VHH binders against Rho GTPase-activating protein gacA (gacA). Designs and how they scored, part 1

Every score and structure here is a prediction.

Target 1, 338 residues: Rho GTPase-activating protein gacA (gacA), of Dictyostelium discoideum (Social amoeba) (q54y72)
Amino acid sequence: MGSSSSKSSSSVTVASSIDYKAKPTIDELGTSNYSGGLEVSKNLLDFNLGEKPCPLKSVVQDQFTISNSSKTKLKFHFEPLQPKEFQLSFSPTSGSLDKGKSKTIKVKLMVNQKINTNHKVVLRVEGGASHFLTVKIRCETGVFGVDPNTLEHVEDEGFRVPYILALMKRSLIDNGGLQQEGIFRLAGEQTEIKRLKEAMNRNDFTSSTDINTVASLIKIWYRELPTPILNSIPTEKIFYSTDIDECVQSAKNLPEPQKSLLDWLMHLLLMVSSFSDVNKMTAQNLAIVVAPNLYDVSSSNPMEGLVLSQKCVQFLHNVLSHKVAVHKRESVAYEVLS
Unless a header shows other numbers, all headers, positions and changes below count from the first letter of the chain; antibody chains aren't numbered by Kabat.
ipSAE, averaged over its two directions, is called F for ESMFold2-Fast, E for ESMFold2 and O for OpenDDE. V2 adds 0.75 times the mean of E and O to 0.25 times the DockQ between the complexes of E and O.
Where letters were taken out, [cut] stands.
The coordinates of atoms that the task and the answers printed are left out; those that the model quotes come from them. Centres of patches stay.

## First folded at step 5 (VHH)

Design c1 (from w6e with E108R; framework vhh_enristomig)
Fold by ESMFold2-Fast, scan of step 5:
Structure c1 (fold): chain B 338 residues (1-338), chain A 123 residues (1-123)
Amino acid sequence: as target 1 above (338 residues)
Amino acid sequence: EVQLLESGGGEVQPGGSLRLSCAASGFTFSSYYISWYRQAPGKQREWVSTIYSGGSTNYAESVKGRFTISRDNAKNTLYLQMSSLRAEDTAVYYCARGYSRLWYDSGRPFDYWGQGTLVTVKP
């Protein structure tokens, strides 16, 4: 029971200015004599953060009590932690416990990126046995490869979409992406794609001047969906839809969230194609480079997969061409009314 | 509310120069990309140049190397420096915020446009 108001020689803040103690060497561990007397109320701290959207960059808390059941005063400290994927702090980080006294240790965890680990923490006791605590962290949800319904949504020009899509689109447009020759065709560098993708999974992305990397990440986001957009359409409809009206009807019949995700993407590609005089990316060119990210052709027959791939390109081209035609018709109507 | 006001147009001889200005108010100017468009008599509006919030720029092929877009975020003002002007550059020049190539953008048609400033290139 941690009702004791015991003294501490450490800062009570969770800031990175934590008082660090040097880790013992192998020799020190081999020659150290520790006696018992410090008790912990629990030796497992279980942070299961994957039940809903993982609270990346948010602080979650737990606590436990340490008690001195020995006949002498004990001094304790937690060994420094250097994990890249999360920040873990103990308050107090160190202190002293008088005979028969208890102290509550507050634990704060902030996860920076997707991780599933059992992290070992050492509580060192001068004049007593060291304690090994297990901190169990499950935060498997970033923004890529997850159910889109688990992500925070925002309004982006009349579309309700996961926030990360709106950020990537804004970054693309603010940095000249709509006018960039070969946009969506030219790939970003693999190392930069990986770096920026990890930043997005940590909710540590606002914008990037690297247009091709951001465009690549929009395609990767769709490719890594648990159910690719076009896999939600019966294969027969992809295979045998020969005209624009059939393709458009199949797109309209998509279940949510796939329908809204496709509608938002088609609008972005409409914007890109409206600058095809500058960027050289026509509706056909965009269908060729984007469609492969919307369908999983996991067939073991390479020829069957090739045919399905070509049909998916044709399907996307038909849907996008319809959107271009509708936009032209509406533009004419607006000019008449204005 | 949101306003864009162009100035600096006029008559100029072929090969001459003009500097257009666009004064913005009613929104956080530094957070938006802003574009120049033009419309010649009897023709559709065409995009001329864009400057993004980060300072990067893009130009239509017809003006590349002759026009320079710039911004002053402290004064909420956009500029277009025009040089080597040709008869085909004769148009009303508009300052525009957002996706002005698209008639609609999910319920924000044309976003915000200025009233325009006339540039006439005459021998």
Scores: ipSAE 0.000, ipTM 0.266, lowest interface PAE 12.3, mean pLDDT 77

Design c12 (from w6e with Y99F E108K; framework vhh_enristomig)
Fold by ESMFold2-Fast, scan of step 5:
Structure c12 (fold): chain B 338 residues (1-338), chain A 123 residues (1-123)
Amino acid sequence: as target 1 above (338 residues)
Amino acid sequence: EVQLLESGGGEVQPGGSLRLSCAASGFTFSSYYISWYRQAPGKQREWVSTIYSGGSTNYAESVKGRFTISRDNAKNTLYLQMSSLRAEDTAVYYCARGFSRLWYDSGKPFDYWGQGTLVTVKP
C-alpha cells in the first residue's frame, strides 16, 4: 500500500560466492516453474503495481512468503549483489525453515538514481532448488526538474516537445485560458500548484479548469529545468544586445533542447498576446512575468543581478516582437499566394 | 485584398434568436482561427467567441450555452448562432481574423477586422 516506511529497516547487501551457477533462460525469469522443497508465494516483486512510479530516496516495501513443503529442514539465503542506482534488502536475508513452516520475507527498496530495470535476485536453498526472483523497478519519471530529453515527446503544431507541455497548453486553450484576464500574471494557489505538480510527476494529469494554476505550472516547469533556457546564452549577449536582430540571433544559436523549448514557449506566449484586448497581457507584460523563470541570476552582486533581470525581460520582449513581425509577414505572403 | 463582411444583425425581442454571418475573401479561410467580438454603446470591445482552424471553440462566460460559433470552410463563412438574447447583448458585432494556425504564432490581436453588424435587443 503506502510508501511511508522506516529507513532504519534498510540494510546493505554484500557480494557472496555461489556453489553452483544455474543460468536461467529469459523465459523462466517472468514466470518461475522451478521448485525444490522451498516454495515462494510470488516470483515477481513489482514495485510499480497500480502504475505508481518508485519515488527517489524513499523506502518502498513489498513482501512475500516462503514455505518449506519438503521432508527436511531447509537453509536459505539471498545472493547479495546490487547496482549503485538502488538499495534492495530482504529481511531476513538468510535463515532456516523447518518442515511444514512458512516465513514472511520483507523487501525494502530505496532508489538513489532514476532507473527502469528488471533486476534478478537469486534465493539459494541448501538441499533444494534455487529460486530466481525478478524485481521490477520503474522510478518516478517526474516531469519537473528533470533533463527534458528523458521525457516522452509529442508533436504539437510543428514542435516536438515533452508531452506535459502539450497537455498544459491544451488544458489552457480548452478552458478559455487565452482569454482570461491576467493569464500568466495571476498566480494559482500554492496548495493547488503543489497538488497538480505532484499529479503531473505521477503522470496523472489530463486537464484542469484552474487556469491560473496551469499557467503557473508552465512557468515553474521552465524555472525548474536543470539548465534554465537563457543561461545557455552567454551573459554578454544578454547584457549588451540592444537590437532585436542580436537577440534573435542568440535565440537561433541555442543548442537543443533549449532552442525547441524556447520556440514552443514563444509561440504560446504570442497566442496569449493575440488576445491582449481581452486578457490584458501584451508581449511586454508576458516578458515581465515569464522572463524571471528562464534565467538564474544567482550572484553575490545585487546590482549586477538587477540589471541582468531587466536585460532578460528586454531580451524576451525582443524575441517575442520578432516572432510577431515574422509571422505577420508570412501571413501576408500566404494570402498573396492563396 | 483581405475582406471580412458581417451580416445578419437586426432588431429582436428578448429571448429571441439571430444568426450572424461573416463572409471572408482574399485569403485561405480554413487556415485561420476567426473570432467574434462585440461593442455595446459607451463600452469597450469585448471578445465573444473563437473557432480554431481544427474546429475547437471558446466562448466568453456571458454567452456560454446561448451562442454557438461555427464555420463553413467550403463557403469561406463564419457563423454565430445567438439564442436566448438579452438586452445586454445589444452591440455591434465584429468578425476578426486571427493569424495562421500553423504554429499558434500570433502576436497581435487580429490583423484584419470587419465593419460590424448591429444587433439590437428591444423589449
Scores: ipSAE 0.000, ipTM 0.345, lowest interface PAE 10.9, mean pLDDT 77

Design c3 (from w6e with Y104E E108L; framework vhh_enristomig)
Fold by ESMFold2-Fast, scan of step 5:
Structure c3 (fold): chain B 338 residues (1-338), chain A 123 residues (1-123)
Amino acid sequence: as target 1 above (338 residues)
Amino acid sequence: EVQLLESGGGEVQPGGSLRLSCAASGFTFSSYYISWYRQAPGKQREWVSTIYSGGSTNYAESVKGRFTISRDNAKNTLYLQMSSLRAEDTAVYYCARGYSRLWEDSGLPFDYWGQGTLVTVKP
């Protein structure tokens, strides 16, 4: 099976980067050692401390200290910034420091458009060397089509999964999705799917009352994985696995992260099937609508592709039927009340 | 080390009440749904009640209106308040952490079980 190269292009608009190669020189005035000027407590303002993405349209704050270690009074000012993608402010923007004095500079950042950049800020010093500060801004490049191990994980009822899956599940449950007739079968409207997918990629999603769109996006999330879940199982095992025990054993042998992702998904589908009397989505119906999102057939032979598609449905139905049988007396159906 | 420890069982007359406790350690208790199961002599283990991380509850039909499940996340403790006890409630009661992997050979829907606490309802 051929794999297409991962398209590393994010849906993030990258600002035009200005690469400042000049470094500040302490001997710019020809009279000082590096201890004879303005000193800064840090040169990097990292709004991604701990590898957390910068939020959109929210103010984040940092601070640093400037100190005058020179023999004379120094005046400072930050050069004006003209970015369209974010707003960055320094308080104070300018001032003067007496010999031996220090001052705290408060920094506020608000990102208006998703961006990844190391922005250079110039701190000008009259009577001393200029300083270059780096402002590190990294927004998420998206949550669809990425290596799931790069996403923040959360605990969801004993499963450790990418946070976006837990958010989509909570959105479905909170808005009555488990009781909705045709859940996972009825598609969301294409324009709304695109809009909400883009919002999720911008980390601008908490919940949606559009149940069918969120259910569609769960399926799309699995479909767009760099390695679809069932592609991690040898094609021969999918083709020749005929009973529940064989399919379950193949699922048990999945590598991570596919194994944990499949287990979480089966638990969600178990909850859905527990309400099949009202939502009409049995284990078989769920296998039919979900399995196509877990396998990518690269073969150009239409007959082979059709057979493999049918085998993937049978495989998922067998795995889900096993989980239903194991959890027959478990009360997952009432999780909607939490 | 993940551990569940049940307590509070004993002998009681029909119509009486008991409160069972399950002390949990070695994991983030508040993040998991947790269930009570029971096993009567000579019978298979049966589900009694579940409480989810968000506090919602569910009960087996045989105990609805008589038993109340609750949790104290600050104390990492699960409770089962039993009232109007019947001879048929005589069993060893187990608490179980609600996470089941497809690869569990036991076929049971839970990662971890406690040792159990015996409840005897004497006629």
Scores: ipSAE 0.013, ipTM 0.293, lowest interface PAE 8.0, mean pLDDT 77

Design d1 (from w6 with Y102S E106K; framework vhh_7w1s_2)
Fold by ESMFold2-Fast, scan of step 5:
Structure d1 (fold): chain B 338 residues (1-338), chain A 121 residues (1-121)
Amino acid sequence: as target 1 above (338 residues)
Amino acid sequence: QLQLVESGGGLVQAGGSMRLSCAASGFTFSSYMGWHRQAPGKQRELVAKIYSGSTAYDDSVKGRFTISRDNTKNTVYLQMNSLKVEDTAVYYCARGYSRLWSDSGKPFDYWGQGTQVTVSS
């Protein structure tokens, strides 16, 4: 079992076309260290110091100084513009700087989705030319929190899935996961989860004997998808589908890649439930612990959100129970020990 | 075409040991596999199952039987120790794998031809 054959996907940047009533000057666009009496200590914020890529879902920090070389107090502010792929904050976001004084600006970056970009940030100065700061972001090839279509795929027992899923499943099963009491219910230790997650994002993971940590990471992988699997099913169909056949049809009608990802996960959970006499994880138990990782409730009414969450558990239970029943019918030799 | 070819059955005295082999072709080796048996006058029962390194056994054979696989040879084994007269049965190798949810998938549910194991007192 090798490493990923490619350590990159195409980086995605949000393209923005801007129509201005007046064009910025060459001085505004080319300013490095001076604008309207305000000077910046650097115009490039490089979060890849020491050639280390930016981690996903983790806060990284940098700082620079602004100085007022003018004869009067200057007011400044940073223009708010953040793409979906990352959050960027400046502290302070705005303020006043007295003549001859300097202030340190702290910059925090959290990358939510894989991106490689040179993002432009505008620092506005009242009565002066703007500064254009470049934020250089180069992520690890990362496998969590990314569009699954950008990941390298492998064939795993008739399913074509992101390589990391096949690796985690193999690690889980090869180390006795199907026989582990409370598999998917018992959580791994948080520090070990973070350590292995970072290793997976660096493509530095082969296997782990820590069964509960690997099972937790499978759940986290689904939870951190940009679009949760079940959010691709109309809320109304999840809320009002009580019949197993209705739930099954809704799951079959999922768009790709959600359909293939759910199919692969259901097959893994089917295998887990077939060892329930040993591991104590029935279809019901698995639905309870897995379903919360497959949906995200965005609702202005908290009570509706709670009910929807409970309906998602029921939906997953119905889908998994159908798979269990069909497997028993197709393979009388593989009678699940009840 | 998927084939399961069983070997290693025969006559053995109580307290003895026997190893059954199941050579598989035409499927992904990490597939779910099991050994089943049908004793005279009884229903067919699952005695051992394996998926990669994970195994489970019927209570009647725990501690006596061991299921294993060889990825290099694409073969599943059942090592039977401390055999009892009540272990007398036809033993079947089987694969159960279903891709029912995938429109491109086909269910695979195959049995070998069976191999007779007779344990005498």
Scores: ipSAE 0.000, ipTM 0.298, lowest interface PAE 12.9, mean pLDDT 77

Design d3 (from w6 with R95T Y102T; framework vhh_7w1s_2)
Fold by ESMFold2-Fast, scan of step 5:
Structure d3 (fold): chain B 338 residues (1-338), chain A 121 residues (1-121)
Amino acid sequence: as target 1 above (338 residues)
Amino acid sequence: QLQLVESGGGLVQAGGSMRLSCAASGFTFSSYMGWHRQAPGKQRELVAKIYSGSTAYDDSVKGRFTISRDNTKNTVYLQMNSLKVEDTAVYYCATGYSRLWTDSGEPFDYWGQGTQVTVSS
């Protein structure tokens, strides 16, 4: 699909005379020499510190100074160009600068979708030479809240899953998560969750010794899926599936990628529950703390929402309990012929 | 699919040591492996398990048995020290599960054929 029609020259600002419209330079680098009129403290605004990409949906800020080295008062303004991929603002966007005076310009950037670009901004000066600024933007799509099919997949112990899941699981287990009392129940600190989530979205995560924060982020990753896992099961089946066999059959009928994502998660939770003597996290305890991240109960009726939440916990508990029972090989009878 | 083959069982005197080996073949990497045992007329019981760096032991064998894994060979070991007559059993190597929903007809657990350990007084 095309973009909705908006005029390429949508400007609500009146009072531009043809006498003040400077023709754009054909210089591909977009850098101009100081002409003795207006001076800029820097020509590059780099929002990618240490080559790490900008976080999505977060505001990043930079600043620079403009100075009037001419003999007269100068008027300036930044040309409005608003790409759909990001929002870029200058404060002030326009003004007047007296002879020998300087002014600080604050720049704010928010990136809405994946983009890697060197965007050029034009600073217009009334009756003087225009200045060209380069805004360097490097931003990955991130790994939270995106279609899982767009993410790089790896093989993790027989499962083909988004790389970030395998990485979080390895971090959790290598740092003793399976033996940690209250794993998945105890939350990470909110500031640390935010910091590590942003690092993951910037591809700047390998491991963390903060077990509770990583466990929280696994739950958040499932919660932020565009279609939560259990929302892929008809609400009627969640509401009326009361026994273990019905729940297991519903799970087996999930479409991809939800089926593989649930399968991998059940594998992890089965291993956690197999160490419940140490970590105290039974199948019931895991269902209670994990199920709320697998279903979005967007109901206008609060009572219906509460019932559906309870049914989702019951559903996950039934599926996980079935897997635990099979795994433990309960009461296997062997016929010994002697 | 996963096949497990145990070796190293046999007759040993009380107070002795023995190492069991379990080799896995015909599979992709598996994260979970363990040892179970079954004495005549008794239920099968878990004695040791390993998942990555995490291990757990039944109280009856803590301090005497050690489970370990060689990931390059997909092999798990059970080192048994200070053996007692009551440790006499068939020892089974097991892995967790191969698949939950992609192969709905497949078993969730894989077991070896077992290896006999007999501890003499």
Scores: ipSAE 0.000, ipTM 0.325, lowest interface PAE 11.3, mean pLDDT 76

